# VHH binders against q84jc2, part 2

Target 1, 232 residues: q84jc2
Amino acid sequence: MSKMRNLVEEKFLEFYESWVIQLELYLHQLLIAHNNNTMSETELRHLISKLTTHHKAYYTAKWAAIREDVLAFFGSVWLNPLENACSWLTGWKPSMVFRMVDRLRKSRVVLVEAQVKKLEELRVKTKFDEQKIEREMERYQVAMADRKMVELARLGCHVGGESVMVVEAAVRGLSMGLEKMVKAADCVRLKTLKGILDILTPPQCVEFLAAAATFQVQLRRWGNRRHYVTHS

## First folded at step 1 (VHH)

Design a1k (framework vhh_6qgx_2)
Fold by ESMFold2-Fast, scan of step 1:
Structure a1k (fold): chain B 232 residues (1-232), chain A 124 residues (1-124)
Amino acid sequence: as target 1 above (232 residues)
Amino acid sequence: QVQLVESGGGLVQAGGSLRLSCAASGFTFDDYAMAWFRRAPGKEREFVAAISWSGGSTFYTDSVKGRFTISRDHAKNTVSLQMNSLRPEDTAVYYCAAGSEFYLYGSPKDYDYWGQGTRVTVSA
């Protein structure tokens, strides 16, 4: 049952392991900044910029990889089963981050009403964009079934190795459609992240990014530990 | 006010080269992905090339890969398109675009700001 890794999977696995290690280091810096009210706004902005650049690096690497093999991102070998189970179109579901934003309302760095209004407007827009992508995915899945049926009917009229070429053409069509949808989903993720950071003050940005990174790192640790049951 | 001003268009013979430039002002250039689109006579606007906020990633439409190179200069707030081995099929009005998204590539709707365009004519 083990899938052999292709070059795209091997390279992205190595990239992702390094990217997560750096995220844990940034999380440590975010937690220090959150607990120490001695940092200037300039210093906080610099730290937020480092996190923003780190996330941009992830999507840069991801989009290069999906150009080569988008299917590697469905059931990714660099993610554990728990991380894969929590994925929506190869990543986090954009609207879920507003649950982390909701915690800021009762935290030490209280949101003002103007921010609450802008965040609710962004939440509505994000949900609308998600629904649009979900409708596209549904249409894609239906169209894939139709294409497969037509392909099978045509294949029934042929004898020999022609089946290999027909299957490869179908896989290419599948990959192109999935690449478009994954990029659309990632666009909504980045738009949502940018929108939240633009609305929040630097201390609130630090708290939000710390909460998001904590959840991501913790989910990975919980899923990885599942493979090593030490007691029963 | 936000402005994108294209330059470098003109008439060139097939096999020739042109360099398009786009000067950006009125926004934080380093926070924006930059792209080139073109519109041939009687056709809709199509994607040509895009470059990320950092300049570390580039995307090209298949018909220009290996012939066109997109680049950006953060000090001068400019994005450039070097066009080599030009073909009559490359004849179009070329538009510079800037997107407020962290997304590098997408539809024209993903781009917030647009230039007026510069005309490129490639003769046989």
Scores: ipSAE 0.000, ipTM 0.172, lowest interface PAE 13.7, mean pLDDT 81

Design a1l (framework vhh_6qgx_2)
Fold by ESMFold2-Fast, scan of step 1:
Structure a1l (fold): chain B 232 residues (1-232), chain A 124 residues (1-124)
Amino acid sequence: as target 1 above (232 residues)
Amino acid sequence: QVQLVESGGGLVQAGGSLRLSCAASGFTFDDYAMAWFRRAPGKEREFVAAISWSGGSTFYTDSVKGRFTISRDHAKNTVSLQMNSLRPEDTAVYYCAVDTGFRYSLDYSGYDYWGQGTRVTVSA
């Protein structure tokens, strides 16, 4: 009964499945690199670059898709219910990655005081940007409720083509507002990831990226092992 | 129309204090983060301090941390910058700014509206 999918959903589902498979392959390489103390800085930087490019490819595909249908990203068919439950504005919550940074303090790779200070400054900056987006989403939801109440009352009185035009304009406005917010959230995600990688050494970057990829893969695996996972 | 009006600038001796105020109008004050920037002679605008919409989070540039305090008064629609232990290198025109969009909050280019500025001169 959830059979009806549009073309955007079908195309992004196919893209996302391939993207996750490649992420798992990169995770394997990250884990090998993390356990190998003889790998050169050049080799580590090359691996980090592959992961950075992979994440950029995701946002390139996502932004093309949301231009066509942003609502596909709210309750995505390519994500299982657990993954959907953990989403913040169609993706991971930016400040949550700093919990993964905390694991670096327990590892063989030690953060120096200057790095700890820069990471804390970045965490505060990221949370500040997050709060700004959350405030705009709250304002959007309030405005949408007020607008819909007025428009629904009005549409009950209208008969003819003008009613159709008003509904289409309202739907377009809702989609444009959501697209703007999703892109803003994605920009914070990308700036946060780049900021962390710019502060960390190549071995620390490998460990951080391995932790992040492990969490993403395990979350998908935990959701998929349940009887209630929706597959294509 | 959005309007930001700065006040409190002036001439002060090194080690002294000044309190800058920014009166905000034309937008829903309680919904937006606000920031202070400064421009010294011959330099580009630089970030000084920012405060979240609720006042619960603040961020400072390293050179002013521990000396400056940003605060907001929701009843008066004002943002203040308390500047203590002033140094000659703090000499600049100070600007109040608000970002009413979804741009990065601490990015200079993300701030949509700016005040005219208030001049602070710190003499040795």
Scores: ipSAE 0.000, ipTM 0.148, lowest interface PAE 16.1, mean pLDDT 80

Design a1m (framework vhh_6qgx_2)
Fold by ESMFold2-Fast, scan of step 1:
Structure a1m (fold): chain B 232 residues (1-232), chain A 127 residues (1-127)
Amino acid sequence: as target 1 above (232 residues)
Amino acid sequence: QVQLVESGGGLVQAGGSLRLSCAASGFTFDDYAMAWFRRAPGKEREFVAAISWSGGSTFYTDSVKGRFTISRDHAKNTVSLQMNSLRPEDTAVYYCAAHEPTYYSLIYDTSREYDYWGQGTRVTVSA
């Protein structure tokens, strides 16, 4: 796992840099489409599909990487400190995308009552799923501490230090539990994203995706422009 | 093992109603888009209705729009098709289908997108 960590971090850093560059290109296309009433529904659906596929590529790569080293995603080297500070279980907090949905209600593109009802239902379910994951993470951290203490007591090695076997078992347990939690959080993210896109019309999907991509790109730019105070 | 089991088919008079149900097991139901397709005697399989994994979007073929309603029950892991104002042309074997992975496609009316299929339930509408 430790040996694989450097390779996982290096490979994912290369992937992520390319992925963000492509996201910026898609954002440009979304902004053009948002102001263009001449695009057909088929053309809008194709653009939405490109964004959906792009996000799919991210989770495909992420799940392959976390299988090898989930800890690489806690304090990720491919994210700047601001991006890391804004992360909830290695990614965006699912309920936060509804703030972007709220912007659609202030837009010239009007949501019909049926859509508003379905979006509120999805919002409630998303928040419920987040709370379940947060409770499970809290229980995981407590259980991890308890399991480590039980293992140390069982093996009787605590008086002089800890054994390599106990350390390895604790690290494996931590990694397996975190992998499960990260995948659970990612499933809520994907369900939330897919749910919103399923409820919205193609023009509304374009506006929503443009808002989401703008936020992601801007957060990265803000973090990269961070000023360091140096002592003269 | 993924299993889709249809029920509710039968013989009904023109103008009547019938409710088809599909019970899903062996997979995370909430992650899948679900659809109904039908195959009439001597014809190709055709799309009837679909519901997204969230239940937020429903899609219908023009010939059934306004007459059929697709719905899902997440607690029971079922998808159902309420068929009203039935016509002899609705006579077919009806198939339940599940699409995986749901987050990869917004296309619901193409049979190639559906990875899992039920064995079908027969609906006969007499004139």
Scores: ipSAE 0.000, ipTM 0.113, lowest interface PAE 16.3, mean pLDDT 79

Design a1n (framework vhh_6qgx_2)
Fold by ESMFold2-Fast, scan of step 1:
Structure a1n (fold): chain B 232 residues (1-232), chain A 126 residues (1-126)
Amino acid sequence: as target 1 above (232 residues)
Amino acid sequence: QVQLVESGGGLVQAGGSLRLSCAASGFTFDDYAMAWFRRAPGKEREFVAAISWSGGSTFYTDSVKGRFTISRDHAKNTVSLQMNSLRPEDTAVYYCAAGETYTIEYGSYEYTYDYWGQGTRVTVSA
């Protein structure tokens, strides 16, 4: 058994696998709730709370891991290639969840005009927040390229002692900048999720969460199938 | 409905102290992280300090660590910023902001906050 991943990657891989298994169990409960119109508002709110807590637990674990190694989240080893291809700044693109909301328009549970207006306002705000982060990331990437070239040039000309420490300090600074950018993106994700759930009724929340969980689970299965067929 | 009203700004000499206060209304105060930001003339708004919904966690920008203290009063729905050992570079308009509880460690980004006050002016003379 060769250790091909660092400790942070191994710990988060184990966490993520258990987290996905629990998500599939919650998805089963959401689908049962969606097809059962006899559930009380209190029962539905409790189920929604379990899903909300589950997603917050993911970000708690992610932020602890990013503090140690943010680069582990760029091309994550716990995600298959398809999941990685669909990632935006180490996670789902916030505005994409509004496509899950669009499913509610074809549902038996009808959105009222006031909800449609609030969802559109939230969609516009979410897109604005995404664009702000994208601009900051673009500026960071330009600065990153300049610093990386300077670091590589310095390493090539002078290696060891104090020069190594200076390069290491610069790399830590770059990683800290990425950590803040990723956390900013995750804050937009959580804010978008909460905003949608605050606008929707409990039955609509269940349907929305079921759609989101279904997409996440199916994307993982499709990516794993492709890998298996291609290499096995 | 939602309001954040700052107070306590004014003129103070270098080395002096000021206490800023922010009164919150129109939302469930105990569910929100609270923060202070500032904007100096001709500069972008910058993060100063944040406090979690429970008051158990605080976060400060490096330039104010050890000099400023953020606190909250759940009974009065207020957040306060005690500013000690003030410097001329602390001169700015100070803004109160409210955001989701998960933003506490990441509250340096303006877009993580949902509600903002109008600001209170602080001038520190040399």
Scores: ipSAE 0.000, ipTM 0.250, lowest interface PAE 12.7, mean pLDDT 81

Design a1o (framework vhh_6qgx_2)
Fold by ESMFold2-Fast, scan of step 1:
Structure a1o (fold): chain B 232 residues (1-232), chain A 125 residues (1-125)
Amino acid sequence: as target 1 above (232 residues)
Amino acid sequence: QVQLVESGGGLVQAGGSLRLSCAASGFTFDDYAMAWFRRAPGKEREFVAAISWSGGSTFYTDSVKGRFTISRDHAKNTVSLQMNSLRPEDTAVYYCAADKYLSYGLTLSHEYDYWGQGTRVTVSA
């Protein structure tokens, strides 16, 4: 029920709904540009700029929201269960976009050898950054289960002033750790997107962005029509 | 029973104004984004305007931007479309539609969850 959501969830739900509506409108423009080939290079660069600005707006709003309540982004109420099931650290997994790049190579995009080499270098760098974050995730999860955290959890089950304060301080520490980890993952996402767009020509960028937006819109459509239940 | 009931259509001169209203019942109105679509004689339905579940975001097709304004009243469970500077090309049957997420198929009529029966708008030259 929407009325059971907290303030951060309500505000970001409204933001995200608007953000996705605008993404769909941009997708329409990308498909026109790609299919009809009627736009100049300057017009294509302008459209690409609108998409990059749109994605930056998402991360600006997200980082403000996670500062208030990072846990709202783990099992987000503005995402359907299928979207939540496909999330990696509150968003898309960076290496996934290279599968979209591979499709561009195979379908309708003529990539020159120099672009292929630069994309492979970027892929290796992205996977390295992704693995570094996954090791941070593992360390975080292990730390949550260590003896001191288990002791704090037990103390939190008892009524008492100092026990409550110690548990609350530990929870704040955990939330700050998650916020830094989510921001690190988002930085890898943004660097990966920028890297790909810097390597591709404007028509190739349009095709790539159209593929990415199509996948995001279709994933939301499939989940909304099927109401899959997601379990952690 | 879910119902969307449109009203406010009629005949108007070019340059005139009309206000369309849609009364919603039988579902949790506050959780749904609302949209207006139109169908001109002999054509398929096309997107006109949409408003988010909270009312904080609005979207319009290019041909109506600056002329039409969509709004909603949560207390009355209504969505409205204020149509100013009407043109003969705006002549159509206007439909109210509801979609819980409004994130896919914004311009695709068959993706919406609920539909009204429509109200006719005729703009004379």
Scores: ipSAE 0.000, ipTM 0.219, lowest interface PAE 15.5, mean pLDDT 80

Design a1p (framework vhh_6qgx_2)
Fold by ESMFold2-Fast, scan of step 1:
Structure a1p (fold): chain B 232 residues (1-232), chain A 126 residues (1-126)
Amino acid sequence: as target 1 above (232 residues)
Amino acid sequence: QVQLVESGGGLVQAGGSLRLSCAASGFTFDDYAMAWFRRAPGKEREFVAAISWSGGSTFYTDSVKGRFTISRDHAKNTVSLQMNSLRPEDTAVYYCAASPEDLYNILFGSTQYDYWGQGTRVTVSA
């Protein structure tokens, strides 16, 4: 309904389409790097840096957009229904990436025991951080329902500029609380991603990032196939 | 119907041993990570040990490392916690939990631990 929400949605849709196209190009480069055993450590680190910068650009754009309209990220118009159904607090669930890490156990670039232990410690920490955020969201939703009901009741009982200002302040407070919760979830995502990349060697990072990008691209493609979604 | 049933709790003297077992039913056990948590009287739940779905990687809280061993039996759909060199501070109610690690759980927005048992009481006397 707001003009700013329409502009935010349009701008982020254009950003996201371009961001996904670039992710697919990076995925192609990751797959080439994985199949080309002659790339130097410096070249692999440069490619990994491009991917991490690309993900950082996503969160920079997202946090700017959320500041203007956090609700645009719930039921996003730039995501298909399957992508929206798979979202946990406006993005990927942090613990899911450890399924991609487990794939590395079966690759030629084998994890050493020290890496396995650090990854399991990070997995457990990530799941605890998810549980904490879910409890905070539950508390937030209860508080939102109580405040919203009270303000809706007051809207019916009080007339004038004073009641309008009170309602606007309450709505803004609810939106700000939701913005903080989404940013908290994004912080867990970024810490989990950084933690994994810090533990892995450059060839392992390439395989991990390729697996993650493949899953993201494939999920988008699956959701864009209406026949598959309705009849699979 | 999903069910996690803990057993093996009881009273034991300091320095003794207990084996806790958790029998899982009503879900695809092999697709889930399994964990043990504990709650001492008047305190919040504390993580104790976890075992991954994908192969047997294990993680322990520092206070139990070297004393406790978590294991799973895929044929029996059970997870066990072998507790050795028990201390009075290990006194708590111990809970078995199952953690989602598949696309289906992601699609339905499952929490860190989808399923919890009712708990089994462990008392370690001085």
Scores: ipSAE 0.000, ipTM 0.100, lowest interface PAE 18.1, mean pLDDT 79

Design a1q (framework vhh_6qgx_2)
Fold by ESMFold2-Fast, scan of step 1:
Structure a1q (fold): chain B 232 residues (1-232), chain A 127 residues (1-127)
Amino acid sequence: as target 1 above (232 residues)
Amino acid sequence: QVQLVESGGGLVQAGGSLRLSCAASGFTFDDYAMAWFRRAPGKEREFVAAISWSGGSTFYTDSVKGRFTISRDHAKNTVSLQMNSLRPEDTAVYYCAATDYSLWEFLSKGPSAFDYWGQGTRVTVSA
């Protein structure tokens, strides 16, 4: 797989493996906090802050990497095929988070009416932002089939330095468009995560973050097992 | 064909140390969480220690916390339990077990969450 990896892919793979290990450690702390009613609100807020900082660190590293090579994040080598299949614009789909909150609410998390109203307002805003990005992606895909782009692709098949230069400029333009779109999607993700944590109480935040981390870890383990079955 | 083979059990005096090892074969070791359970005569199987599939998370029962350390070696497909400051009440048959469940799931489900089990290795701590 060395032929399919560049320097950005190798560096981010190393980062992501370490990031997931730390997420598992934080998940362990969240499960201890959930099972131990002696933790103060201050202690719970500190743990929530550690998880929030951890997720922000991911986006800091990701945005540095996509500046260099955004295409590395479409079909990422550090993700298994199942994780890649579940991705929406290089990450989790923001609206799925509200379905997870609804599931927790129906099973064991009781929300007051004020929280329900704020979550519904956040859901509406998140879906609006998500749809705006989906329309931008649709316009991007339509632009790929535009007459000028088709002509540019044909030039890339011709022998000569002039054709090579024109194609390289077009590829840079495509990468810049994707980078902007990925960053917009990531901003919606961070805004949605922050919004939910601001609405929930510290014990409810611990429950939510534990559920989210559990799903992420389970999806990775399940997909890794299927990947080895397929590629062994 | 899955196999878990434990080794390192034996006789030791109170305050002594033992290192148990479990060699895994026939499955994708890196995808499985590993745990140690023990069963003393006349008692049910008790959870001792667990390590996540990545090695990034560990969990211990309160009676062994600070005395026992679980670790895994992905290159050798081995999980180990370093047992220090052994007590007579640690006398049991120790079992290695593997599961594809997360830490949260197998802690809630207990022994029934584990897909594969070793034969056990006997540890006797004399007074």
Scores: ipSAE 0.000, ipTM 0.109, lowest interface PAE 18.8, mean pLDDT 80

Design a1r (framework vhh_6qgx_2)
Fold by ESMFold2-Fast, scan of step 1:
Structure a1r (fold): chain B 232 residues (1-232), chain A 125 residues (1-125)
Amino acid sequence: as target 1 above (232 residues)
Amino acid sequence: QVQLVESGGGLVQAGGSLRLSCAASGFTFDDYAMAWFRRAPGKEREFVAAISWSGGSTFYTDSVKGRFTISRDHAKNTVSLQMNSLRPEDTAVYYCAAVEYYGTGYLFASSYDSWGQGTRVTVSA
């Protein structure tokens, strides 16, 4: 690990590696379930529940970590450059998940009209919530350039104990604002995921979760192997 | 890069046990996640078990869960696979593999940078 990494980064890196390995194992189970016509609805619901619990565990760990150091989640050391390039407020952009839903339109598991209507309503609501957060982030970035912050940055150019403490307090305040925005974005992610799973049947949930996990795992593999692809 | 040497393979009766060991040499053993893969006669390599760089997390394919245990010894730079209640279908060449802790795709052989030569395990009926 880099000597510039703090304890929060080291701990979450270990957690995230473990979490991704388990996601890959669940993806394997989802793909088997999708191809196995003998699985009962109860068995499918159990598998879906394991995935739901797994995603909730991620947010539980993330929210504990951002209370200590939210900045660790911007340009994260446990994510490769490709994953970081695809991040929107420290995670997947909520509206992107509907690309996985679009795949269900061409599957053997057909969506009924009532489901299509509910998914469209959810898409509109998700996009609205997403845009509200984007506006808040824009306001946050503008506020960082206000007179008080410019003056604090100037004071930071001077070596002195009291000036250093004032600058450190301001940076902590900025981190608290980011924590609130990240949690708001994560709430939209969880509401969107739950909304989709509530609308879909168990076989459709398995297809959706398999598509989402496949994309996440492949994006990580492509990014991690970028230098080998170039060299090879 | 990490160099890997497996040992412990052999012939065993169904219901028996074997312990495979993988000795790693290299500059930063503690930065690597380790895994065992196997290849049965006429088949592709498949994932068996993995252990994180810290040793804090272990993962198993369903067919070996509860029967096999993966562990690592940081002082000896070794990873081990304790195989209990062996079945004829466990007959395969077992490979030790390593990838830096930033790696992913632990189910896929292509994700691993370093491989051992393999050790043969034969389980007789």
Scores: ipSAE 0.000, ipTM 0.351, lowest interface PAE 11.2, mean pLDDT 81

Design a2 (framework vhh_6qgx_2)
Fold by ESMFold2-Fast, scan of step 1:
Structure a2 (fold): chain B 232 residues (1-232), chain A 125 residues (1-125)
Amino acid sequence: as target 1 above (232 residues)
Amino acid sequence: QVQLVESGGGLVQAGGSLRLSCAASGRTFSSYAMAWFRRAPGKEREFVAAISGSGDSTFYTDSVKGRFTISRDHAKNTVSLQMNSLRPEDTAVYYCAADYGTSLYWDSPSEYDYWGQGTRVTVSA
């Protein structure tokens, strides 16, 4: 390839591949639990806790990586083109998980009216949080197109001491802004996930997590298959 | 520049009602998310309610849900908090706050750039 990967990209690629393999193992456990009525509530809570910890480990590693190179997460080398095309601010769009919640209404596991009401309230809150992030992204894009930023970009074409320092400061500022925005989006993802799991019973949590993991794993497999066919 | 001024506070008996208003001066605040916070004597500032810039989404702390209603009037540049079925524990200084769509932590005081001076609400037993 004409573009070499940096150290952050190499380390996160290694982490992500291992993380996805473990997600597939957890998915198998979730599917067994979902189809097996002999598991106790304590056993189900333990499995749900392992999945929650696994997702938290992803965000811990991601936030460490974006401190060093947030741009690595825009068009990530560890994601195939289909996964990258489906990304909203470096990850899944928070409101998308309510599509998996809608499947629970049609499954054998019945949602009670109180749960439906709380899930709808959470959906509205998630949409509100998405709207705030989208306004921040728009504001960021306007700032990038601002005359001052255009001037700094132009100045970067005339390398020389003071000019180089000013351009470097501007680039650092842009990266800090993107890092804050990505972390904000990830916080909405984690809050939405936690909110859903707090509303659902353990069997419903297992079904929800299985649906989410299945979608993530299948999206990766579909993209990998398409990439092979396209480039062979 | 945005300046927020609260009004409508006062003394009421338990079970009574009050309507708080927050008026914004300067540029139109129609794009701003607005929130109400309160601070009881000896306590930290606590989230009460929030409304999106569009007015389509509202959020409440559990203790006021069903009793308080937050609303916007874009023509008057005001946000109001209708407080019904007031309880002694609602006694606090109430503040309105504004955020220009960059904060996701609508329940965190630190995420709001603009604050009013507060209006006192006292609910007697």
Scores: ipSAE 0.000, ipTM 0.097, lowest interface PAE 19.0, mean pLDDT 80

Design a2b (framework vhh_6qgx_2)
Fold by ESMFold2-Fast, scan of step 1:
Parts: C-alpha cells; sequence; structure tokens
Structure a2b (fold): chain B 232 residues (1-232), chain A 125 residues (1-125)
C-alpha cells in the first residue's frame, strides 16, 4: 500500500480508541466473573476467548499498520507519554506479565506445583526470547552507523535522481528490518500470553486477564491525568 | 505515615440506615481506588463496595446492590458508604481500604495497600 504516514496514524488512533473502550467493557465482565463463582467452565472459557480474540484483533490491525509505517509505533500519537515511556519495542515487555502472575499466587486462587513449574519454564523461555530480540535491536542500531549507511547519508545531502533512488531503497530496507523486529517482539508477546492461559485454569485465567486489563486501563488514566499531582 | 480512620458505625434496627465515613491522612489518595470490606464473626473478610480513583466507576457485591451507595470527596480525601434497608446479615466490622494498583480488580483484599482499623455495625432483627 502507498498510504501516507499521517493517514496511518489517524486510522490507528481511531481503531485504538474503540479497542480500549471495548477492553474496558470486557474488564467489567471479567470483574463480575471473578466476584461471582456461579459461572460455568463453558461460560468462563467463552469470556476468555472474547479477550483472546480482542488481543488478536489488536495485533492484526497493528501489523497491517506497521507494513505501511512502522515508525508510527515508536512514538505513538494514540498513547499518552506515560504509556509510551512504559513501552518495549512498541508494546508491553513480555516478562512483565509474570509480575501479574506472581500477584495471582498471593490471591485466593491456588496454583498447584505442576503449574508453578510450567510458569517458571515459560518465564525463563520468555526472558531468553526477549534477550535475543534486544541483541537483534543492538545489531540493527550498529548497522545504522556502518560505513554503507554513512555513505548513503552523505549522498542524501546531494539531490540527484540516481542517488535519491539508492537512498530510498536503503531506507525501505531499514523500515523492513524494524517491521521484522516489531513482529518478532509481538510474537513473543502472543506466545507468552497463550502460554500463561494454557497453564492456568479458567478462573485463574479470568483473574490474570482482569489484572492485565486493569493495569492497562489504569496506566492510561494515570498518564491522561499527569497535570494533576498524584501519589503512588 | 498514611492512616485510614472509619466512623459512623453503631447499632440499628432492621430496615434502618447508617452512613459510614473513611477519612484518609498522611497523604492524598486522588489516584487510589477506595473500597469497603466487611467481616462477620467467624467469617473471612468480604468485598462490599469500591469506587475508582476518578470516582467514575463504582462496584458492589450483589447482596448490597440498590441498598448501599459508595461515594468520595476528593477535596476532603474521604470515602463514604450510605447503607439503606439494613438487614441482620449486614452485621459485621466494616473496613475502609485504599489501593493504587488493583491487579486482580476491585474485589481482592491483596490489592489494597492501606487499611483502617474497622467500625462495628450491628443490625438487630
Amino acid sequence: as target 1 above (232 residues)
Amino acid sequence: QVQLVESGGGLVQAGGSLRLSCAASGRTFSSYAMAWFRRAPGKEREFVAAISGSGDSTFYTDSVKGRFTISRDHAKNTVSLQMNSLRPEDTAVYYCAAGEYLFSGYYDTADYDYWGQGTRVTVSA
């Protein structure tokens, strides 16, 4: 697609605002389910499925948008500065969700030994995948300063048809590299989320998803109120 | 140091009303969710009602919906619980709580960082 940068940002802002409103509605349903132990396993699984589908919809929209303009996600206009400050490669840091899992262990919902073992294995795997992506990001940043890129930057100071075409091709290559890394990070996010949900029982999944959604919603509200002095 | 102090408890006949108040000192809680929990003799602490930091969202346990109303006054750093149509089963010690990060939602005692000492409510048949 040949969509301009500003149009991608406008489109995704509209999508994200609607997506957050729906997340808040799902959060309400999760909190009701958590408080009332009357829901059947089938009903809980259906609610969990709604949340999982909602998150998949986010990544579907995101990946379509980054194909057009990946840089829109490195300073997102649909996020407030606090949300942007908490981002790791355009989204939540995968290992962060294990902090929410640890909070879960202190609640009424008891984790059995087999679950604790599987969660620790997943935590180690997630941390390893994060470190691989961080090393790839470092290599990308080093490549930006290599001799070829320095030469292309110098050529960009001279306006000419042939020089401009070569620079534009190189810039497209760099954007494709960023897109690949963002998608790799998003794949770790989705694998981590799926892994946790596969290990937890439906009531534990509801509690985990409620905690994650509550944090996301509250972080947005705190950042939107940054002109007011708040105590934490 | 932060402190939450409850007031307004007492003895009331079934069908009566009471208003509980919780005053916070030591710091402001404008970004904190505030909640009321209760504990009847021989039972665990249970959720009653909560209000978000903004005051825009309120949550109630099913047994008190339509009878209790939670509200807050940001200027006075207080939260109140208006209890109407009281029943003998509402007899309990009522606790005020405040929490900034509600990871498990509004209903989990573990998410609340600050707690009052409690105020006793007795509803006679």
Scores: ipSAE 0.000, ipTM 0.112, lowest interface PAE 16.4, mean pLDDT 80

